VH-VL binders against q9umr5. Designs and how they scored, part 77

Target 1, 268 residues: q9umr5
Amino acid sequence: SYKPVIVVHGLFDSSYSFRHLLEYINETHPGTVVTVLDLFDGRESLRPLWEQVQGFREAVVPIMAKAPQGVHLICYSQGGLVCRALLSVMDDHNVDSFISLSSPQMGQYGDTDYLKWLFPTSMRSNLYRICYSPWGQEFSICNYWHDPHHDDLYLNASSFLALINGERDHPNATVWRKNFLRVGHLVLIGGPDDGVITPWQSSFFGFYDANETVLEMEEQLVYLRDSFGLKTLLARGAIVRCPMAGISHTAWHSNRTLYETCIEPWLS

## First folded at step 23 (VH-VL)

Design xj6
Fold by OpenDDE, last read:
Structure xj6 (fold): chain C 268 residues (1-268), chain A 123 residues (1-123), chain B 106 residues (1-106)
Amino acid sequence: as target 1 above (268 residues)
Amino acid sequence: QVQLVQSGAEVKKPGESLKVSCKASGYTFTSYYMHWVRQAPGQGLEWMGIINPAGGDTDYAQKFQGRVTMTRDTSTSTVYMELSSLRSEDTAVYYCARVGVPYSDYDWGFDYWGQGTLVTVSS
Amino acid sequence: SYVLTQPSSVSVAPGQTATISCGGHNIGDKEVHWYQQRPGQSPVLVIYEDSNRPSGIPERFSGSNSGNTATLTISGTQAMDEADYYCQVWDSRTYVFGGGTKLTVL
């Protein structure tokens, strides 16, 4: 039998967003118990990510308990960060494959219509004034806002991304790393035509330096320091990178070719 | 300013197909989902389906499954709705309507509407 | 299928408060949107997510939603408010509209 699949949605999504993915899984892996967690839907997805992590944790714990052989996680966009944090705080998770589907794993720094909608008077260049304030950190999108031009503010004010990355010292860093390393495989999916994740390489733990040059995962301090286990995972062959061009951000969960190429192989 | 401009009125015969266009302007076309809603004369609003910003991801009301096709042309910022095997009951004003929040197919409400396209189906 | 029930018509004198109801099973657990449609015009979103007004919508428009009933309230009703009003929700992969209410300003 196939291991259960748990799906976590992204910003402004709901379980409805994954209707095609469900169809793909049911068609290719009949009998798979797929649970799309319908928590923090719509506007509620703006709530602080740690709050979301707690809510999703409560939902996944029973599912994991009933699946002693393990489960698979498919986590889309913002959901990918939620899942990574979830796996960091859970010392007893049994996740076989963690599929990060177009997630800003290394943060977000781009002008998108999300930004225009949420902060009409702000651009990415000045959003740090909002996002790195206590008020801004009450919004999920600010929890993973990563301004490469204001690294000190990021490191000191980011209440989520900087912590799960181990970029800021905290008492749980060692334990979180240990917990995250329980994952069987980390499957990273994204692509250059995403249009939202900025830079798109963030889905692969790449990100801007101070000159907005994109550096790869292996060049990142979090990798070099193995602050949350990326280097260790890579060394044991547990990281899979699946880039795909021609897919916009809202199409990652509704593209059959993408599913067959990047998702399906890890659902067995 | 957001504008949705639809194609002109059409007269069709039973069995034919209609294709209505909706040209969007005043916002990033590739960021918003689009709905199609119709309204028969003197009747209420009826949801037909939704299409994602890039095209290719659609969800249709069960009533129209197999008969409706929604498409997008990014180069012209235009959304299309085609309805085949027309019947007299398909006589209606057809509207395109934008989802109120970018990159989302969640129910945020339809914040902007086209002016509507009257399609009359008669023998 | 999920059904939204609206009164067919509501009448109000100018300056008075109009109330339009939208009934649905546990509709309070859903997000309700309201649309205004004047004769010969396209629908206009007047309330989203139960109680929020889009930019440009007068403050006299308000909404509430609890239990089995969502309500659109128009205070200080004006002649220009005469229109059909539709409530709308999402349910089971379907966007559902109410039957509409014709508001007449006497």
Scores: ipSAE 0.933, ipTM 0.962, lowest interface PAE 0.5, mean pLDDT 97
Fold by ESMFold2, fold request of step 25:
Structure xj6 (fold): chain C 268 residues (1-268), chain A 123 residues (1-123), chain B 106 residues (1-106)
Amino acid sequence: as target 1 above (268 residues)
Amino acid sequence: QVQLVQSGAEVKKPGESLKVSCKASGYTFTSYYMHWVRQAPGQGLEWMGIINPAGGDTDYAQKFQGRVTMTRDTSTSTVYMELSSLRSEDTAVYYCARVGVPYSDYDWGFDYWGQGTLVTVSS
Amino acid sequence: SYVLTQPSSVSVAPGQTATISCGGHNIGDKEVHWYQQRPGQSPVLVIYEDSNRPSGIPERFSGSNSGNTATLTISGTQAMDEADYYCQVWDSRTYVFGGGTKLTVL
């Protein structure tokens, strides 16, 4: 029988957002127990990511306990950062496949409709003034805002992303790395036509340098220092990269070809 | 400025199909889900379904499953709703509607409505 | 199916406070939206998420939601407020509207 699947949604989502993905899993892997966590829905998805991590951890513990052979995580957009933090803080997780579905793993620097809706007088060039303040860090989008032109502010102000990336020194770095490395596979999904994740290569741990040139995962300092285990995972053959063109941000979980190509093989 | 402009009123016979268009302007068409809601004469509002213009995926109210089809044309920023096997009870004003929050199929309330399209099914 | 219950009509004198109820099982656990519809016009969102006003909606419109009842309140009611009013929630993968309340200002 198939391992249980836990789904973690993104910004402004709910469990309803994954209705097509649930259908695909049921049709291709009948009998799979799928739980789409219904916490921090809609407006509550703006709460600080550490609050979301704690709440999702409490929900996941009983699911993992009932599945001693392991579970899979499918984590979409902002949810991929929640899941990565979850894997770092849980010394007792039993996750086999961590499937990161178009998630801003190295951060976000996009002038998106999200930004225009939340901060209508701001642009990516000046949002650091809001996000790199104590008030700004109380909002989830600011927890992974990554302005490549204000790196010192990012490193000092980030309450979330700089910590889980190991970009700022902290006492939990070694333990978080150990916990994260217990995952069986890291499956990275994203693509150039996403339209929200900026740069889209953030879904593959790529990101801008100070000149807005995209450096790939293997060129990132966090990879080279193996700060949270990316180099170790790659050396084990545990990282799967599945890019796909032609998919907009809200369509990743409702595209059957994407599911069959990038997701289904990892739902053992 | 957000505008949703619908096609004109129609008269149909039982057994035919209707197809209403909703042309969007003033915003990024693919960033917002579109809904359809109808209102029979002298009656309340009834949700019919939702379409994601970005991917074309849909979800329909159970009452209309099997009779309703929603599609979109991203090149013209237009959503279509087709209802087949019409009955006299399908006489209604049909509205397209949108929430105010991008990239979300969550229930935020419908901030924007088309002007409505009266479809009369008679005889 | 989840059911929302509204009175069919409410009458108030100009300047008085109108109260329109929306009953539903544990509706206090849901987010309630309210729409105003004048004859021949499209609905207009007047309250969202229980108590918030969209831009352009007068302060005399307010809302509350607890237990089994959500309430739309219009203070200082004016003749222009005469319309049908609908409450709406999301439940069980669908959007549910109340039957509507005709507000008459006499």
Scores: ipSAE 0.879, ipTM 0.929, lowest interface PAE 0.7, mean pLDDT 95
Fold by ESMFold2, fold request of step 25:
Structure xj6 (fold): chain C 268 residues (1-268), chain A 123 residues (1-123), chain B 106 residues (1-106)
Amino acid sequence: as target 1 above (268 residues)
Amino acid sequence: QVQLVQSGAEVKKPGESLKVSCKASGYTFTSYYMHWVRQAPGQGLEWMGIINPAGGDTDYAQKFQGRVTMTRDTSTSTVYMELSSLRSEDTAVYYCARVGVPYSDYDWGFDYWGQGTLVTVSS
Amino acid sequence: SYVLTQPSSVSVAPGQTATISCGGHNIGDKEVHWYQQRPGQSPVLVIYEDSNRPSGIPERFSGSNSGNTATLTISGTQAMDEADYYCQVWDSRTYVFGGGTKLTVL
């Protein structure tokens, strides 16, 4: 039988957002137990990401316990950061495929409609003043805001992304790296027409340098220092990159060709 | 600033199809889901379905499954709703409505509405 | 299928407080939205997520939701408030509206 699939949604989502993805899985892999976690729905998706990680951890434990052969994670947008943190903090996770579906893995620096809705008087050049404060870090968007022009502030203030990336020293870094490296495959999905993830290469662990030139994953310090295991994972052949053009941010989980090309092969 | 402008009133016979357009302006068309809601004369509101203008994916209320089709044209920022096999009970004002939060199909309430399109179905 | 029940009509004198109920099983566990519809006009969102007002909605509009009843309250009712009012929730993959309440100011 197929391994169970756990789906973790993104900002302002609920389990309803994955109705098409569920249909694709049912059609191609009938009998798969798929759980889309209904936690931190809608406005609650703005809660601090460590709070979300704790809640999702509690929900996945019994699912993983019932499936000693392993499970798969499909984690969309903000949910991909929740899932990466889960893989780091869970000593005994049994995740085979971690499918990161257009997730801001190296952070976000976009003047998006999300930013305009949440911080209507801000733009990407000045949002660091809010996000890199204790008050700002109470919002999930700020937990992965990554201003390439204020690196010292990011490294000091980030309560989430700088920690799970191993960009700031902390006592759990070695254990988190060990835990993350137990994943079978890391499947990175995203594309240039996403329109929200900025730069879109963040979904592949790429990001801006100080001049807003995109450096790919292998050029990132976190990769070169192997701070949380990316270099090791790539050397094992465990990183799959599946870029696809022509897909907007809200369409990744409702595109059949994307599912068949980038997701289905990893749900065995 | 945000405007949803719908096509004009129509008179139809049973068995025909209707197609209502909703042209959006004043915001990024592909950032917001669009809904269709109808209202029969002297009656309440009835949800028909949702479309994501970014990818074109849809979900329809069970009552209309098989009869309703929603599409969009991103080049004109326009959403369309087609209802086939019309009956006299389909006489209603048809509204497009916008979800208030970007990139979200969660129920935040409909904060913008088109002006409505009256479709009368009679023989 | 989930059902929302509203009274067909409510009458109030100008300046008085109108209350419009929306009944549903465990509706207190749901997020309730309220719409105002004046004759011949499109609906207007007046309360969202139980008790929040969109920008431009007067402070005299308020809402609450607990147990099996959500309530729209209009204080200092004015003639311009005469309209139909609908409550709405999400349930079981669909949007559910109440039958509507005609508010008459007399």
Scores: ipSAE 0.860, ipTM 0.922, lowest interface PAE 0.8, mean pLDDT 95

Design xj6
Fold by ESMFold2, last read:
Parts: structure tokens; sequence; C-alpha cells
Structure xj6 (fold): chain C 268 residues (1-268), chain A 123 residues (1-123), chain B 106 residues (1-106)
């Protein structure tokens, strides 16, 4: 039978956001137990990401315990960062496929409608003044804001992304890497027409240098140092890249072709 | 300024279909889900469904499953709602409505409403 | 199948406080939104998420929600507040509206 699937939503979402994905799974993998976690819904998705990680950890522990053969994670947008942190902090996770569905894995630097709604007088060029303060780090979007023109401030102020990437020294780096490396596969999904994730290659661990030139995953220092296990995973053949053009940010979980091509093969 | 401008009033016979348009302006059309809500004369409000203009995906209230179809045209920033097999109880003002939060199908309350389209179904 | 119950009408003298109730099973666990609809006009959101006012809504509008009852309160009621008022929640994949309350200012 099929392994249980756990779904983790993104910013301003709830379990309702995955209604089409649930239908696709039921049609192709009947009998699969799918749990879409109804935590930190709507406005609560702005809570600090470490708070969200703690709450989601508590919810997934009993699900994983009941499935000793393993589980799959499908984690959308901001939820992909929550899930990556879970894989690092949980000594006892049994995740086979970690499916990252258009997640800002190397951070976000976009002038999106999210930014306009949250910080109407800010632009990507000046948001670092808010996000790289203790006050700003109390909001989830600031926990993964990555301004390529203020890298020193990012490395100093980030309470979340710089730590889970191993970009700042901390005593848990070795154990987090060990835990993350227990995942069976890392499935990276995203595309150039997303319209929110900026650069869209962040979903594949690419990101801007100081000149806003995109460096791919294999050119990133965190990959080259293997700081949290990306180089090791790639060498094992455990990283799957599934880019798809023509999909907007809110349509990743409601596109059947994407599901069949990029998600379905990994839901063993 | 956000504006939702709907098509004009219609008179229909039972068994026919209606199709109402809602043209959006003043914001990024594909960043916000659109809803349809109706109101029979002298009655309360009734939710009909939601469309994602970015991908075109929809979800309909159970009462209208099989009779309602929602579509959009991103080139004109317009959503459409079609209701088939009309009955006299479908006489109502039909509204398009939008939440104030981008990229979200969560219930934030409807900040923006079209002016309404009266559809009268009479024999 | 979730049901919201409102009184059909409420009358208040100008300057006094109007209270409009919205009853529902464990409604205190839900986020309640309130709409004002003047005759011949579209609804206008006046309270969202139980107690918050959108920009441009007068300070005399307030809301609360606990137990089985959500309440819209209008202090210092004015003639322009005469309208129908609807409460609304989301429940089980659908939007649920109350039946509406006609507020009369006389």
Amino acid sequence: as target 1 above (268 residues)
Amino acid sequence: QVQLVQSGAEVKKPGESLKVSCKASGYTFTSYYMHWVRQAPGQGLEWMGIINPAGGDTDYAQKFQGRVTMTRDTSTSTVYMELSSLRSEDTAVYYCARVGVPYSDYDWGFDYWGQGTLVTVSS
Amino acid sequence: SYVLTQPSSVSVAPGQTATISCGGHNIGDKEVHWYQQRPGQSPVLVIYEDSNRPSGIPERFSGSNSGNTATLTISGTQAMDEADYYCQVWDSRTYVFGGGTKLTVL
C-alpha cells in the first residue's frame, strides 16, 4: 500500500488550498492516507517560522510513529522551509520523499503583492531595514528574506534561513545535517512563470549574487561546503529537479500535468 | 483604486442559462481569487463559488454543483459566471466579490464587491 | 449544514447603542465577518475577524465573538447606519451567511 502523505501549506493558506491535490492523489493512489495540517492558518502563517516548526513537529510525530515504513512530505511555498527545518531538527523523522513545491529554499527578494500588502511603503531594495531587525524577525516572511545587496546584515540578523542553511556557525549544524541526510529523496519543483518566488531558481537552491546574477545550486557556497548535505544528496542521486513553465504561484497544487509529472512518481 | 464592474441586468425564462461578467481593474488580476455571491429579492446572501484567475481552477458550493461554471479571461481581466437550467428561485442579484489578501483562498471577509447584476427568471 | 441565526430586526433611537447578534454552535471558535448593506447597494465589510475595522469604517462600529454568539455593536447610532447587517463565517468548505438583521433608526 502507499506511504502516508503529509502536506504543509504556505503563507496565508489553510488545508482548503490543497483540495485539488487531494483529488489527484485519491485518483492515482487510492487508499493513501493524506493529512493536510491545519495549523498556523491564514494570518497565523505570519508567526515566526521556528514557532511554526515546533507546532508542525508536534503534529507529525504521531503520524510518523504509526507509519514505520516511512512517510512523504509535500510542502508548498513557505511550507517548504518549515519542512526543511523539520528534517533538520527531528532525530526521529522517517521521511522518504520531501517534495518541495515552489518553495523559496535560498530565500526571497521579490517585490510581490505579499510585500505590498504587508509593507505598503517598502520595496525590495529597502525591506532589509525592517526584516534585519529583531522586530522584523518576528514575522515569517522576514525569516527567509534574502537581500543579495546586504549579505552581511542577512548573515548577522537572520534567525531562521541563515541557520538552516548553515551560513552562520552554530552548535547544531552537524546534527541538523545528519538528520536532513536521512531523507530518501529531495524533489524540487518550481518554474520561471511562478511570479512570486524571486528568483524562481530559489526553489532549486539557486539565488542572486551581488549583481543579481543567478548562481545555480552547484555554484552556491552552501552546496560547495556541503553545509547541510546538498552535495552529499546530489552525489547519491537523491535530488530530483522538476521544473515546469507556465504555472503561477497559486496553481502548483491545482495543475494535473504538474502532479502527474513531478509529484505522482514519488508517492510510492 | 480597485474596481469590479459587472454586466447589465438580464431577463430569462426557466430552463435557459445566464452568464454574468465581472471586469476587474486597479490591481494585479491574477494575484487575487474571485468569488460569486447572490441575493434573491428581499433575502439574504448566498455563496456560489470561487475561481483562481491565475490557473482557472474553481470550487463550487454544493447547491450549484452541475449547474454553475466559472471562467476567466486574463487578457481582459474578466471573470464569468454561468448558471444553467434556470428556475424562478434563481431570480437574484449576482455579485462578484474579492478578499483583500493576495494569493489566498482563505476567508478574510470580502473587501470588494461588484455593483451587482439583477437576473429575473420568469415564465 | 452550519447555520447562523440573526434577529430579523433591531430598532434604536439616534445616538443610542445598537447591538446585533449572530448565533451559531461554537461560533467563538470561528472568525466572524460583518457586512452592511444599504437599500439598493452592494454589501460593505464593516468588521472582519471578529473585531477589526477595515479602513474607512467609523470607530463607532465594533465586534466581539465568544461561546455561541458573535455581536456587532454600533455606538452613537446615526441615520446613515440604517441598513441590513449580515454576519458570515467559513465552515466545512463553504461560506455561511446569517439571514440578516434590518437596523431601523427612529
Scores: ipSAE 0.879, ipTM 0.931, lowest interface PAE 0.7, mean pLDDT 95
Fold by ESMFold2, fold request of step 25:
Structure xj6 (fold): chain C 268 residues (1-268), chain A 123 residues (1-123), chain B 106 residues (1-106)
Amino acid sequence: as target 1 above (268 residues)
Amino acid sequence: QVQLVQSGAEVKKPGESLKVSCKASGYTFTSYYMHWVRQAPGQGLEWMGIINPAGGDTDYAQKFQGRVTMTRDTSTSTVYMELSSLRSEDTAVYYCARVGVPYSDYDWGFDYWGQGTLVTVSS
Amino acid sequence: SYVLTQPSSVSVAPGQTATISCGGHNIGDKEVHWYQQRPGQSPVLVIYEDSNRPSGIPERFSGSNSGNTATLTISGTQAMDEADYYCQVWDSRTYVFGGGTKLTVL
């Protein structure tokens, strides 16, 4: 029988957002227990990411307890950061596949409609003034805002991303790395036509340098220092990269070809 | 300024199909889901379904499943709703509607409405 | 299927307070939106998420939601408030509207 699947949504989403993904799983893996976590829906998705991690942790514990052989995570957009934090803070997780569906794993630096809606007078070049303040860090989108031109402010102010990436020293770094490394596979999904994740390579742990040149995962300091286990996972053969062009941000969970190519093989 | 401009009124016979267009302007078309809601004369509002203009995926109210098709053309920023096998009870004003929050199929309330398209089904 | 119940009509004198109810099982656990529809016009959102006013909606419009009843309140009613009013929720993968309430200002 198939391992249970837990789905974690993104910004301004709910469990409804995954209606097509649920259909695909039911068709290819009948009998699979799939839970789309119905927490922090809509406006509540702006709550601080550590608050969301706490709530999602409480929800996944009983699911994991009922499945000692393991579970899979499918985590979309902002939800992929929630899931990566879960893997770090849970010393008792039993996740086999962590499927990161177009998630800003190395952060976000995009002038998107999200930014225009939340901060209509701001641009990516000046949003650091809001996001790298204590007030700004109370909003989830600022928890992973990553301005490559203000790296010192990012490293100092980030209450979430700099910590889970191991970019700032903290007393839990060793235990978080150990916990993260218990995952069976890390499946990275994203593509150049996403239109929200900026740079889109953030979904593959790539990101801008100070000149806005994209450095790939293997060129990132967090990889080279193996600060949270990426180098170890890659050496273990546990990282799968599944890029796909032609998919907009809200279509990742409603594209059958994407599901069949990038998700289905990992739902053992 | 957000605008949703719909096609003009139509008269149809039972058994025919209707197709209403909704042309969007003043915002990024693919960033917002579009909904269709109808209102029979002297009656209340009835939700018909939702389309994601970014990928074209849809979800329809159960009552209309099998008769309704929603499509979009991103090059013209236009959404279409087609209802087949028309009956006299399909006489209604058909509205396109949008929420105010980008990238979201969550229920925020409908902030923006088209002007409505009256479709009359009679012999 | 989830049902929202509204009175068919409410009449108030100008300057008085109108209340329009929207009944539903455990509606207090849902987010309720209210629309105003004047004759021959498209609906206009007047209250969202139970009690919030969109920009441009007069302060005399307010809303509440608890238990099995959501309420739209219009204080200091004016002739221009004469319209049909609909409550709406999302439930079980669909959008549900109340039957509508005709507000008459006499």
Scores: ipSAE 0.880, ipTM 0.930, lowest interface PAE 0.7, mean pLDDT 95
Fold by OpenDDE, look of step 23:
Structure xj6 (fold): chain C 268 residues (1-268), chain A 123 residues (1-123), chain B 106 residues (1-106)
Amino acid sequence: as target 1 above (268 residues)
Amino acid sequence: QVQLVQSGAEVKKPGESLKVSCKASGYTFTSYYMHWVRQAPGQGLEWMGIINPAGGDTDYAQKFQGRVTMTRDTSTSTVYMELSSLRSEDTAVYYCARVGVPYSDYDWGFDYWGQGTLVTVSS
Amino acid sequence: SYVLTQPSSVSVAPGQTATISCGGHNIGDKEVHWYQQRPGQSPVLVIYEDSNRPSGIPERFSGSNSGNTATLTISGTQAMDEADYYCQVWDSRTYVFGGGTKLTVL
């Protein structure tokens, strides 16, 4: 039998967002128990990511307990960060494949229609004034806002991304690294035509330097220092990178070719 | 400003197909999901389906499964709704309507509507 | 299937408060949206997510939702408010509209 699949949605989404993915899984892996978690839907997805992590944890724990052979996680967009944090705080998770589906794993720094809708008077260049304030960190989108021009503010004010990345020292860094390293495979999915994740390489742990030059995963301090286990995972052949062009952000979970190429191989 | 401009009225016979267009402007076309809703004369609103202009993926109301096809042309920022095997009961004003929040197919309400397209099905 | 129930008609004198109800099983657990449709015109969103007004909608429009009833309230009703009003929710992968209420301003 196939291992259960747990799906975590992104910003402003719900379980409904994965209707096509569910169909794909049912068709190609019949009998698979797929749980699309319907938590923090819609506007509630703006709640602090640590709160979301706690909520999703409560939902996945009983699923994992009933699946001694392990489970697969498919986590989309913002959900990919929730899942990474989840795997960092859980010392007893049994995740075989963690599929990060177009997630801003190294943060977000772009002018998107999200920002236009949420902060109509703000641009990415001045959003740090909001996001790195105490009240700004009460919004999920600010929890992974990564301004390359205000690195000090990011490192000191980011209450989520900087911590799970191990970029700021904290007492749980060693344990979180240990927990995250329990994953069988980390499958990173994204692409240049995403249009939302900025830079798109963030889905592969690439990101801007101070000059907005995109550096790849292997050039990041979090990798070089192995702060949360990326270097170790790569060394053991546990990281899979699956880039794909021609896919917009809202289509990653609803594209059959993408599913067959980047998701399906890891659901066995 | 956001505008949704639909094609003109049509007269059809039973068994034929209708195809209504909805051209969007004033916003990023691929960032917002689009719905189709119809209204029979003197009746209420009826949801037909949803399309993602970015990927072209769709979801239709069960009532219209097998008869409705929604498509989009990103180059012209236009969404299309085709309904086949028309019946007299399909006589209605057809509306395109935008989801109120970007990148989401969640139920945020429909914040902008086209002007409507009257389709009359008669022998 | 999920059903939304609205009164067929409501009448109000100018300047008075109009109240339109939308009944549904545990509708209070859902997000309710309201649309105004004047004769010969397209629907217009007047309330989203139970109680929020879109830009351009007068403050006299308000909404609430609890239990089994959502309510659209129009204070100081004006002649221009005469229209059909529809409530709408999402349920089981479908978008459901109420039957509509004709508001007449006497």
Scores: ipSAE 0.936, ipTM 0.962, lowest interface PAE 0.5, mean pLDDT 97

